# Ledger of designs, part 2: VHH binders against Chlorophyllide a oxygenase, chloroplastic (CAO)

Target 1, 101 residues: Chlorophyllide a oxygenase, chloroplastic (CAO), of Arabidopsis thaliana (Mouse-ear cress) (q9mba1r221to321)
Amino acid sequence: WYPVAFTADLKHDTMVPIECFEQPWVIFRGEDGKPGCVRNTCAHRACPLDLGTVNEGRIQCPYHGWEYSTDGECKKMPSTKLLKVKIKSLPCLEQEGMIWI

## First folded at step 14 (VHH; from m4 with S106W)

Design p1
Fold by OpenDDE, look of step 14:
Structure p1 (fold): chain B 101 residues (1-101), chain A 122 residues (1-122)
Amino acid sequence: as target 1 above (101 residues)
Amino acid sequence: EVQLVESGGGLVKPGGSLRLSCAASGFTFSSYAMAWFRQAPGKEREFVSAITGSGDTIYADSVKGRFTISRDNAKNSLYLQMNSLRAEDTAVYYCAAQDEYIYFRWDDYDYWGQGTLVTVSS
């Protein structure tokens, strides 16, 4: 486990982009308030997700509005049928004022 | 041992058609999302199409309306019907498999075939 962000920086509507394992990731809080860490790249057109918003525990891509939960599963595909699409996620926990992955 | 074996590639003229097949073995085919990727010389491997275990499909914009992905779970086979082929469709086409979910990145798939070459030329 590695500390990658401060708890204080992770509000319900904020994101913390990080680089880890030579890949871009983004940390945000899920619907249950727990932190999650997913690839900072939308599955649809590879847009950085940290450019978007956090809506009710899901991060929304600003390009086409695709939304992802903390486990990386796509939960919303506007204007199309929802498919079983996923982006990679990392285990994430909050402890001692820090976010760890 | 997991195996994915592509076939059906060849040389066709622009406007022509090909049907690719992928024979799968060594895993529970029906529970896997299957995908086609392609790689042209000097280019990165790109997403072409995918189909879930339940039969939901998705296509790259460049092939929509021309390509059709399908599967036969009883035969552990994946297909790609390619119509109205263009020169820019020339590539090695790869079959890929991933448990349950579709990914748009090739390196997120666990299993790959050796590929089959499709050449579209006048």
Scores: ipSAE 0.481, ipTM 0.765, lowest interface PAE 0.8, mean pLDDT 94
Fold by OpenDDE, look of step 15:
Structure p1 (fold): chain B 101 residues (1-101), chain A 122 residues (1-122)
Amino acid sequence: as target 1 above (101 residues)
Amino acid sequence: EVQLVESGGGLVKPGGSLRLSCAASGFTFSSYAMAWFRQAPGKEREFVSAITGSGDTIYADSVKGRFTISRDNAKNSLYLQMNSLRAEDTAVYYCAAQDEYIYFRWDDYDYWGQGTLVTVSS
């Protein structure tokens, strides 16, 4: 486990982009308030997700509105039938005032 | 041992058709999302199409209306019917498998085939 962000910086409506394992990731809080860490790249067309918004525990891609939960599962595809689509996620936990992955 | 073996590639003229197959073994095929990717010379490997275990399909915009992905779980086989082929469809086509979910990034799939070459040329 590695600390990658401060709890104080991770609000319910904020995202914390990080670089980890030489790849871009983004941390945000799920509907349950727990942090999640997913690729900072939308599955659809590779738009950075940190450019979007956090809506009710899901991050929304500003490009086409695809939304992802903290486990990386796509929960919304506004312009198409929702399919079982996912982006990679990392185990993430909050402890000692820090977000760890 | 997981194995994905593509076949069906070849040389076709623009406007022609080709059907690719992918024979899978070593895993519970019906539980996996299957995908086709392609890589043209000098380009990155790009998503072409995918199909869930339940049969839901998705296509890249560039192939919508021309390509059809399908699967036969009884035969552990994935197919890609390619119609109205274009020069820009020239690429090595890869079969990929991932448990349960579709990914649009090639490097997020756990299993890959060796690829089959499709050349569209007049």
Scores: ipSAE 0.623, ipTM 0.818, lowest interface PAE 0.6, mean pLDDT 95
Fold by ESMFold2, fold request of step 16:
Structure p1 (fold): chain B 101 residues (1-101), chain A 122 residues (1-122)
Amino acid sequence: as target 1 above (101 residues)
Amino acid sequence: EVQLVESGGGLVKPGGSLRLSCAASGFTFSSYAMAWFRQAPGKEREFVSAITGSGDTIYADSVKGRFTISRDNAKNSLYLQMNSLRAEDTAVYYCAAQDEYIYFRWDDYDYWGQGTLVTVSS
């Protein structure tokens, strides 16, 4: 496990971009308040997700509005039928005042 | 043991057609999303098309309207019909699998075939 963020920096509507394992990731809180870690790249057009917003436990890409839950599953595709699309996620836990992956 | 075996590649002239096949074994084919990737010389593998277990499809912009992905779950087979071929379609074509979800990055797939070469040249 690697500590990558402080608990105090991660609120319900914020995100923490990090670089770990030589790839970009972003940490945000899900609907249950638990942290999750997904690749910081929207599946649709490769836009960095940290340029978007977090609302109600989903991170939304600013380009076409695709939304992802903390497990990486795409939950909304505003312009089309929702398909089974996923981006990579990492195990993530909150302990000792820190977020770990 | 998971196996994916591509076939159907060859040399065709621009404007021609080819149909690629991928024979799958060692997993529950009907439950998995399947994808085609291609790799031109000196480049990374790029996404071409994918199909879910239920038959929903996605295509890269560069191939929309020319390529058609399909599957036959009874035969554990994946297909790519390639029409109106261009020189830029020249590549080794790979089928890939991971789970029931479509991923657009090649490094998110664990299972790969060994590839079939498609050459489009006059």
Scores: ipSAE 0.489, ipTM 0.790, lowest interface PAE 1.3, mean pLDDT 88
Fold by ESMFold2, fold request of step 16:
Structure p1 (fold): chain B 101 residues (1-101), chain A 122 residues (1-122)
Amino acid sequence: as target 1 above (101 residues)
Amino acid sequence: EVQLVESGGGLVKPGGSLRLSCAASGFTFSSYAMAWFRQAPGKEREFVSAITGSGDTIYADSVKGRFTISRDNAKNSLYLQMNSLRAEDTAVYYCAAQDEYIYFRWDDYDYWGQGTLVTVSS
């Protein structure tokens, strides 16, 4: 496990972008309040997700509004039928004032 | 053991058509999303098209309107109909699988075929 962010930096509507394992990731809180870590790249147009928003436990890409849960599953595609699309996620936990992946 | 075997590649002139097949075994084909990627010399594999178990499809912008992905769950087979071929379509084409979800990045797929070469040239 690697500590990559402080608990205090991660609020319900914020996100923490990080670089780890030679790839960009973003950490945000899910609907249950637990942290999750997903690749910082929207599946649709490769837009960085940290340019978007977190609302109701989902991170939303600003380009076309695709929303992802903390496990990487796309949960909403505003302009089209929801398809079974996923982005990579990493195991993530909160302990000792830190977020770990 | 998961196996994916592509076939149907070959040499075709610009404007021509070609149909690729991918025979799948070792998993419940109807439950998996399936994808086509292609790799031109000196480039990394790029997403071409994908289809879910239920038949929903996605295409890369560069192939929309020219390529059609389909599947036959009774035959455990995936297809790519390629029309109006251009020189830029020259590549080794791969079928890929991971689980029930579509991923757009090649490095999110664990299961790959050996590839089939498509050459579009005069």
Scores: ipSAE 0.491, ipTM 0.790, lowest interface PAE 1.4, mean pLDDT 87
Fold by OpenDDE, fold request of step 16:
Structure p1 (fold): chain B 101 residues (1-101), chain A 122 residues (1-122)
Amino acid sequence: as target 1 above (101 residues)
Amino acid sequence: EVQLVESGGGLVKPGGSLRLSCAASGFTFSSYAMAWFRQAPGKEREFVSAITGSGDTIYADSVKGRFTISRDNAKNSLYLQMNSLRAEDTAVYYCAAQDEYIYFRWDDYDYWGQGTLVTVSS
């Protein structure tokens, strides 16, 4: 486990982009308030997700509005039938004022 | 041992058609999302199409309306019907498998075939 962000920086409607293992990731809080860490690239067109918004515990891509939960599962595909699509996620926990992955 | 074996590649003229097959073994085929990727010379491997275990399909914009992905779970086989082929479709086509979910990145799939070459040329 590695500390990668401060709890104080992770609000319910904010995101914390990080680089880990030479790859881009983004941390945000899920519907249950717990932090999650997913790849910082939308599955659809590889748009950085940290450019979007956090809506009710899901991160939304600003390009086409695809939304992802903290486990990386796509939960919304506007104007398209929802398919079983995911982006990679990392185990994430909050402890001692820090976010760990 | 997991195996994915592509076949059906070859030389075809622009506007022509080709049907690729992928024979799978060594895993529960029906529960896996299957995908086609392609890699042109000097380019990165790119997503072409995918199909879930339940039969839902998705396509790259560049192949929509021209390519059709399908599967036969009884035969553990994946197919790609390619119509109205273009020069830019020239590539090695790969079959990929991942448990349950579709990914659009090639490196997120656990299993791959060796590929089959498709050349579109006049």
Scores: ipSAE 0.692, ipTM 0.852, lowest interface PAE 0.6, mean pLDDT 95
Fold by OpenDDE, fold request of step 16:
Structure p1 (fold): chain B 101 residues (1-101), chain A 122 residues (1-122)
Amino acid sequence: as target 1 above (101 residues)
Amino acid sequence: EVQLVESGGGLVKPGGSLRLSCAASGFTFSSYAMAWFRQAPGKEREFVSAITGSGDTIYADSVKGRFTISRDNAKNSLYLQMNSLRAEDTAVYYCAAQDEYIYFRWDDYDYWGQGTLVTVSS
C-alpha cells in the first residue's frame, strides 16, 4: 500500500488525479463515501475523467456523460443501451488521514 | 494455464472476406467477455469489437456494418466475420479476455493471444 492523497482533499464532490505505474488514475468517493481509484480515461473516447464531475458517488465524463462507479463499472450511457462495460480500478482505502492504493 | 489462440488470418483483396477464430482454454469461457483488438504497423493496438457472456456486442465505428463478432460457449470459441475488407484493416488481430465486462483499452486485459495477421492488398 502507498499513500497517494490526503483525506482532506477528497470531498464527496471532488476528485484527485494521480499518476501511478506510468498510467493516469483518478480518486473519488463512491455512494457509500468510501474512496475508489479508477483509470483516468473514459472508455468511450479516452477523455480524462478528472475533467468532469462527481455525481452521487459516480464520476461523469464531460464529453458524452458516461458515468462510472468506484469499481470502474459504467453505470450510465446516455446515448446508447447500457452495456456491461468497465474501466480498470485499483484497490483503495482510507486510513490515518491518507488515501492508499 | 490460460490460452488464447487466434487463427484464420491471411492475404485478401479489398472487398474480400475473412473469418477469424479464437480458441480459449484454462478459464470458464462462458463467464468472460471476449474482445478483438488489432495493431497495424507503426500504430497502437486498437479496439475492434467485443461480446459479453450474455451475447451483447459492440463495435468500433470503423468496422460497424462490416464485421460481426460471435461466440460458441460450447466450443470455447470466439469468432470475427470480416466482410468488405479495406486496406486500412491490415493488422495483426488479437483475441483478449478479461472479467465479465467489456474493456475498450487493450492494457486493461490480462489475457491475450499471439495474434493472427490479416493483410488486405490489391
Scores: ipSAE 0.691, ipTM 0.851, lowest interface PAE 0.6, mean pLDDT 95
Fold by ESMFold2, fold request of step 16:
Structure p1 (fold): chain B 101 residues (1-101), chain A 122 residues (1-122)
Amino acid sequence: as target 1 above (101 residues)
Amino acid sequence: EVQLVESGGGLVKPGGSLRLSCAASGFTFSSYAMAWFRQAPGKEREFVSAITGSGDTIYADSVKGRFTISRDNAKNSLYLQMNSLRAEDTAVYYCAAQDEYIYFRWDDYDYWGQGTLVTVSS
Protein backbone atom coordinates (compact mmCIF):
# COMPACT_ATOMS: atom_id res chain seq x y z
CA TRP B 1 0.00 0.00 0.00
CA TYR B 2 1.13 3.59 -0.76
CA PRO B 3 -0.10 6.66 1.14
CA VAL B 4 -1.09 9.25 -1.48
CA ALA B 5 -3.40 11.79 0.21
CA PHE B 6 -4.65 13.05 3.59
CA THR B 7 -8.20 12.21 4.62
CA ALA B 8 -8.84 15.88 5.41
CA ASP B 9 -8.11 16.88 1.82
CA LEU B 10 -10.80 14.60 0.37
CA LYS B 11 -14.28 16.05 0.83
CA HIS B 12 -17.51 14.85 -0.79
CA ASP B 13 -17.31 17.22 -3.77
CA THR B 14 -13.54 17.38 -4.25
CA MET B 15 -10.94 15.27 -5.93
CA VAL B 16 -7.21 14.73 -5.53
CA PRO B 17 -5.16 14.11 -8.68
CA ILE B 18 -2.01 12.04 -8.17
CA GLU B 19 0.76 10.40 -10.17
CA CYS B 20 1.52 6.81 -9.22
CA PHE B 21 2.73 3.70 -11.05
CA GLU B 22 3.75 6.01 -13.92
CA GLN B 23 0.09 6.86 -14.63
CA PRO B 24 -2.23 9.72 -13.74
CA TRP B 25 -4.96 8.90 -11.19
CA VAL B 26 -7.67 10.82 -9.39
CA ILE B 27 -9.14 10.10 -5.97
CA PHE B 28 -12.71 11.04 -5.04
CA ARG B 29 -15.42 9.85 -2.67
CA GLY B 30 -18.23 7.54 -3.76
CA GLU B 31 -21.85 7.72 -2.74
CA ASP B 32 -21.07 5.64 0.35
CA GLY B 33 -18.42 8.17 1.43
CA LYS B 34 -15.55 5.76 0.76
CA PRO B 35 -12.61 6.86 -1.37
CA GLY B 36 -11.95 5.45 -4.81
CA CYS B 37 -9.12 5.82 -7.29
CA VAL B 38 -9.61 5.84 -11.06
CA ARG B 39 -7.41 6.70 -14.02
CA ASN B 40 -7.45 10.45 -14.58
CA THR B 41 -8.50 10.07 -18.20
CA CYS B 42 -12.08 10.04 -19.47
CA ALA B 43 -12.77 7.12 -21.80
CA HIS B 44 -14.71 9.31 -24.25
CA ARG B 45 -12.08 11.85 -25.36
CA ALA B 46 -9.17 11.28 -22.96
CA CYS B 47 -9.96 14.51 -21.08
CA PRO B 48 -8.40 14.63 -17.59
CA LEU B 49 -11.20 13.89 -15.13
CA ASP B 50 -9.77 16.23 -12.50
CA LEU B 51 -10.91 19.10 -14.74
CA GLY B 52 -14.51 18.06 -14.04
CA THR B 53 -16.70 17.79 -10.97
CA VAL B 54 -17.75 15.31 -8.32
CA ASN B 55 -21.48 15.08 -7.63
CA GLU B 56 -23.25 12.48 -5.49
CA GLY B 57 -20.33 10.07 -5.60
CA ARG B 58 -19.65 10.28 -9.33
CA ILE B 59 -16.87 12.08 -11.12
CA GLN B 60 -18.08 13.83 -14.27
CA CYS B 61 -15.90 14.61 -17.24
CA PRO B 62 -16.32 18.26 -18.30
CA TYR B 63 -16.22 17.57 -22.04
CA HIS B 64 -19.37 15.51 -22.75
CA GLY B 65 -20.56 14.71 -19.24
CA TRP B 66 -19.69 11.03 -18.94
CA GLU B 67 -19.86 10.03 -15.28
CA TYR B 68 -17.87 7.37 -13.44
CA SER B 69 -18.28 5.63 -10.11
CA THR B 70 -15.30 4.86 -7.89
CA ASP B 71 -14.82 1.43 -9.48
CA GLY B 72 -14.33 3.07 -12.87
CA GLU B 73 -17.64 2.03 -14.43
CA CYS B 74 -19.22 4.63 -16.68
CA LYS B 75 -22.67 5.34 -15.21
CA LYS B 76 -23.96 8.00 -17.59
CA MET B 77 -23.44 8.90 -21.24
CA PRO B 78 -25.69 11.94 -21.69
CA SER B 79 -26.08 11.89 -25.47
CA THR B 80 -26.00 8.15 -26.24
CA LYS B 81 -27.12 4.72 -25.05
CA LEU B 82 -25.25 3.72 -21.91
CA LEU B 83 -22.80 0.99 -22.85
CA LYS B 84 -20.59 -1.19 -20.66
CA VAL B 85 -17.54 1.07 -20.63
CA LYS B 86 -15.01 1.24 -17.81
CA ILE B 87 -11.81 3.03 -16.91
CA LYS B 88 -9.15 1.46 -14.76
CA SER B 89 -9.50 1.72 -11.00
CA LEU B 90 -7.17 0.83 -8.13
CA PRO B 91 -7.92 -0.57 -4.69
CA CYS B 92 -8.26 2.31 -2.29
CA LEU B 93 -8.65 2.49 1.47
CA GLU B 94 -8.82 5.14 4.15
CA GLN B 95 -6.83 4.53 7.31
CA GLU B 96 -4.76 6.46 9.87
CA GLY B 97 -5.82 9.85 8.51
CA MET B 98 -4.63 8.97 5.03
CA ILE B 99 -5.80 7.55 1.72
CA TRP B 100 -3.86 4.50 0.46
CA ILE B 101 -3.66 2.78 -2.94
CA GLU A 1 -5.05 -20.12 -19.94
CA VAL A 2 -6.54 -17.37 -22.06
CA GLN A 3 -5.65 -17.67 -25.75
CA LEU A 4 -6.52 -15.28 -28.57
CA VAL A 5 -5.40 -16.10 -32.15
CA GLU A 6 -5.96 -13.71 -35.03
CA SER A 7 -6.08 -14.74 -38.67
CA GLY A 8 -7.14 -13.40 -42.06
CA GLY A 9 -4.53 -10.72 -42.67
CA GLY A 10 -2.86 -10.21 -46.02
CA LEU A 11 -2.18 -7.89 -48.93
CA VAL A 12 -5.17 -6.00 -50.34
CA LYS A 13 -5.47 -3.22 -52.91
CA PRO A 14 -6.95 0.14 -51.86
CA GLY A 15 -10.74 -0.01 -51.91
CA GLY A 16 -10.69 -3.73 -51.23
CA SER A 17 -12.08 -5.80 -48.41
CA LEU A 18 -10.69 -8.22 -45.85
CA ARG A 19 -12.21 -10.18 -42.99
CA LEU A 20 -10.25 -10.83 -39.81
CA SER A 21 -11.02 -13.58 -37.30
CA CYS A 22 -10.00 -14.06 -33.68
CA ALA A 23 -10.38 -17.49 -32.08
CA ALA A 24 -10.74 -17.34 -28.31
CA SER A 25 -10.35 -19.91 -25.55
CA GLY A 26 -9.75 -20.14 -21.81
CA PHE A 27 -12.56 -17.86 -20.65
CA THR A 28 -16.35 -17.54 -20.93
CA PHE A 29 -16.34 -15.81 -24.31
CA SER A 30 -20.01 -14.75 -24.26
CA SER A 31 -19.49 -12.80 -21.01
CA TYR A 32 -16.56 -10.71 -22.28
CA ALA A 33 -16.37 -7.56 -24.31
CA MET A 34 -13.93 -8.00 -27.18
CA ALA A 35 -11.87 -5.35 -28.95
CA TRP A 36 -9.75 -4.86 -32.02
CA PHE A 37 -6.66 -2.67 -31.91
CA ARG A 38 -4.09 -1.96 -34.60
CA GLN A 39 -0.50 -0.85 -34.66
CA ALA A 40 1.25 0.75 -37.61
CA PRO A 41 5.06 0.94 -37.64
CA GLY A 42 6.32 3.61 -35.25
CA LYS A 43 2.90 4.19 -33.70
CA GLU A 44 1.19 3.16 -30.47
CA ARG A 45 -1.56 0.54 -30.60
CA GLU A 46 -4.82 2.32 -31.27
CA PHE A 47 -8.43 1.36 -30.64
CA VAL A 48 -10.35 0.20 -33.71
CA SER A 49 -13.59 -1.32 -32.49
CA ALA A 50 -15.20 -3.21 -29.62
CA ILE A 51 -18.28 -5.34 -29.01
CA THR A 52 -19.93 -6.27 -25.70
CA GLY A 53 -21.14 -9.74 -24.78
CA SER A 54 -24.68 -8.56 -25.61
CA GLY A 55 -23.64 -7.31 -29.05
CA ASP A 56 -23.41 -3.54 -28.57
CA THR A 57 -20.67 -2.03 -30.75
CA ILE A 58 -18.33 0.97 -30.72
CA TYR A 59 -16.04 2.13 -33.51
CA ALA A 60 -13.18 4.58 -33.77
CA ASP A 61 -14.14 7.56 -35.93
CA SER A 62 -11.47 6.65 -38.49
CA VAL A 63 -13.15 3.31 -39.32
CA LYS A 64 -16.82 4.05 -38.67
CA GLY A 65 -18.93 3.12 -41.68
CA ARG A 66 -16.16 1.00 -43.25
CA PHE A 67 -15.49 -1.64 -40.60
CA THR A 68 -17.98 -3.96 -38.92
CA ILE A 69 -17.21 -5.88 -35.74
CA SER A 70 -19.16 -9.03 -34.98
CA ARG A 71 -18.98 -12.13 -32.80
CA ASP A 72 -20.20 -15.71 -32.87
CA ASN A 73 -20.52 -16.87 -29.27
CA ALA A 74 -21.20 -20.46 -30.33
CA LYS A 75 -17.80 -20.57 -32.06
CA ASN A 76 -15.94 -18.40 -29.53
CA SER A 77 -14.95 -16.18 -32.44
CA LEU A 78 -14.60 -12.45 -33.00
CA TYR A 79 -14.60 -10.91 -36.48
CA LEU A 80 -13.72 -7.63 -38.15
CA GLN A 81 -15.07 -7.01 -41.66
CA MET A 82 -12.96 -4.29 -43.26
CA ASN A 83 -14.34 -2.59 -46.36
CA SER A 84 -13.12 0.35 -48.44
CA LEU A 85 -9.57 -0.21 -47.24
CA ARG A 86 -7.04 2.61 -47.42
CA ALA A 87 -3.28 2.78 -47.17
CA GLU A 88 -3.59 4.20 -43.64
CA ASP A 89 -5.31 1.00 -42.52
CA THR A 90 -2.01 -0.86 -42.98
CA ALA A 91 -1.10 -2.25 -39.58
CA VAL A 92 -0.82 -5.33 -37.41
CA TYR A 93 -4.33 -5.99 -36.07
CA TYR A 94 -4.81 -7.43 -32.60
CA CYS A 95 -7.80 -8.78 -30.75
CA ALA A 96 -7.94 -8.05 -27.05
CA ALA A 97 -10.00 -8.92 -23.99
CA GLN A 98 -10.21 -7.88 -20.36
CA ASP A 99 -13.66 -8.42 -18.84
CA GLU A 100 -17.29 -7.53 -19.64
CA TYR A 101 -16.43 -3.84 -20.10
CA ILE A 102 -15.04 -1.96 -23.07
CA TYR A 103 -11.82 -0.05 -22.43
CA PHE A 104 -10.54 2.42 -25.02
CA ARG A 105 -6.90 2.33 -23.91
CA TRP A 106 -4.70 -0.51 -25.05
CA ASP A 107 -2.86 -0.62 -21.72
CA ASP A 108 -6.10 -1.51 -19.91
CA TYR A 109 -6.28 -4.91 -21.63
CA ASP A 110 -4.43 -7.91 -20.24
CA TYR A 111 -5.21 -10.49 -22.94
CA TRP A 112 -3.89 -10.14 -26.46
CA GLY A 113 -3.43 -12.16 -29.58
CA GLN A 114 -0.12 -12.16 -31.43
CA GLY A 115 -1.53 -10.13 -34.31
CA THR A 116 -2.23 -10.49 -38.03
CA LEU A 117 -0.68 -8.17 -40.61
CA VAL A 118 -2.88 -6.22 -42.99
CA THR A 119 -1.13 -4.43 -45.85
CA VAL A 120 -3.09 -2.09 -48.13
CA SER A 121 -1.03 -1.23 -51.18
CA SER A 122 -1.14 -1.12 -54.87
Scores: ipSAE 0.479, ipTM 0.790, lowest interface PAE 1.4, mean pLDDT 88
Fold by ESMFold2, look of step 15:
Structure p1 (fold): chain B 101 residues (1-101), chain A 122 residues (1-122)
Amino acid sequence: as target 1 above (101 residues)
Amino acid sequence: EVQLVESGGGLVKPGGSLRLSCAASGFTFSSYAMAWFRQAPGKEREFVSAITGSGDTIYADSVKGRFTISRDNAKNSLYLQMNSLRAEDTAVYYCAAQDEYIYFRWDDYDYWGQGTLVTVSS
């Protein structure tokens, strides 16, 4: 496990971009309030997700509005039929005032 | 043992056509999304197209309108019809699988075929 963020810095509508395993990741809170960690690259057009927003436990890419849950599944594709698309996620734990991956 | 085997590559003139096939075994083919990637010399593998188990398709912008992905679940086979080929389509083409979801990054796929070479040259 690697400690990568403080619990206090991760609010319900914020995200914490990190670099780990030589890849960009972003941490945000899901609908249940628990943290999740997904690759910081929208599946659509490879836009960095940390340029977007977090609302009600989903991270939204600013380019075309694709939304992802904390497990990396795309939950909304505003301008097209929702397809089974996913981005990579990592196990994520909140403990002792820290976020761990 | 998961196995993916591509075929159908070859040498073709610009403007020509080729049809690639991928024979799959060792998993429930109809449940998986399947993808084509390609790799030109000195470059990373890049996404070409994908198809879900239910038949929904996605294409890279560079091939949209020229390539058609399809699958035959009864034959455990994936296909890529490549029309209006250009020199920049020259690459080794790979069949890939992971689970029921489409991923756009090559490093999110664990299962790969050996590749089939497509050369588009005058």
Scores: ipSAE 0.490, ipTM 0.790, lowest interface PAE 1.3, mean pLDDT 87

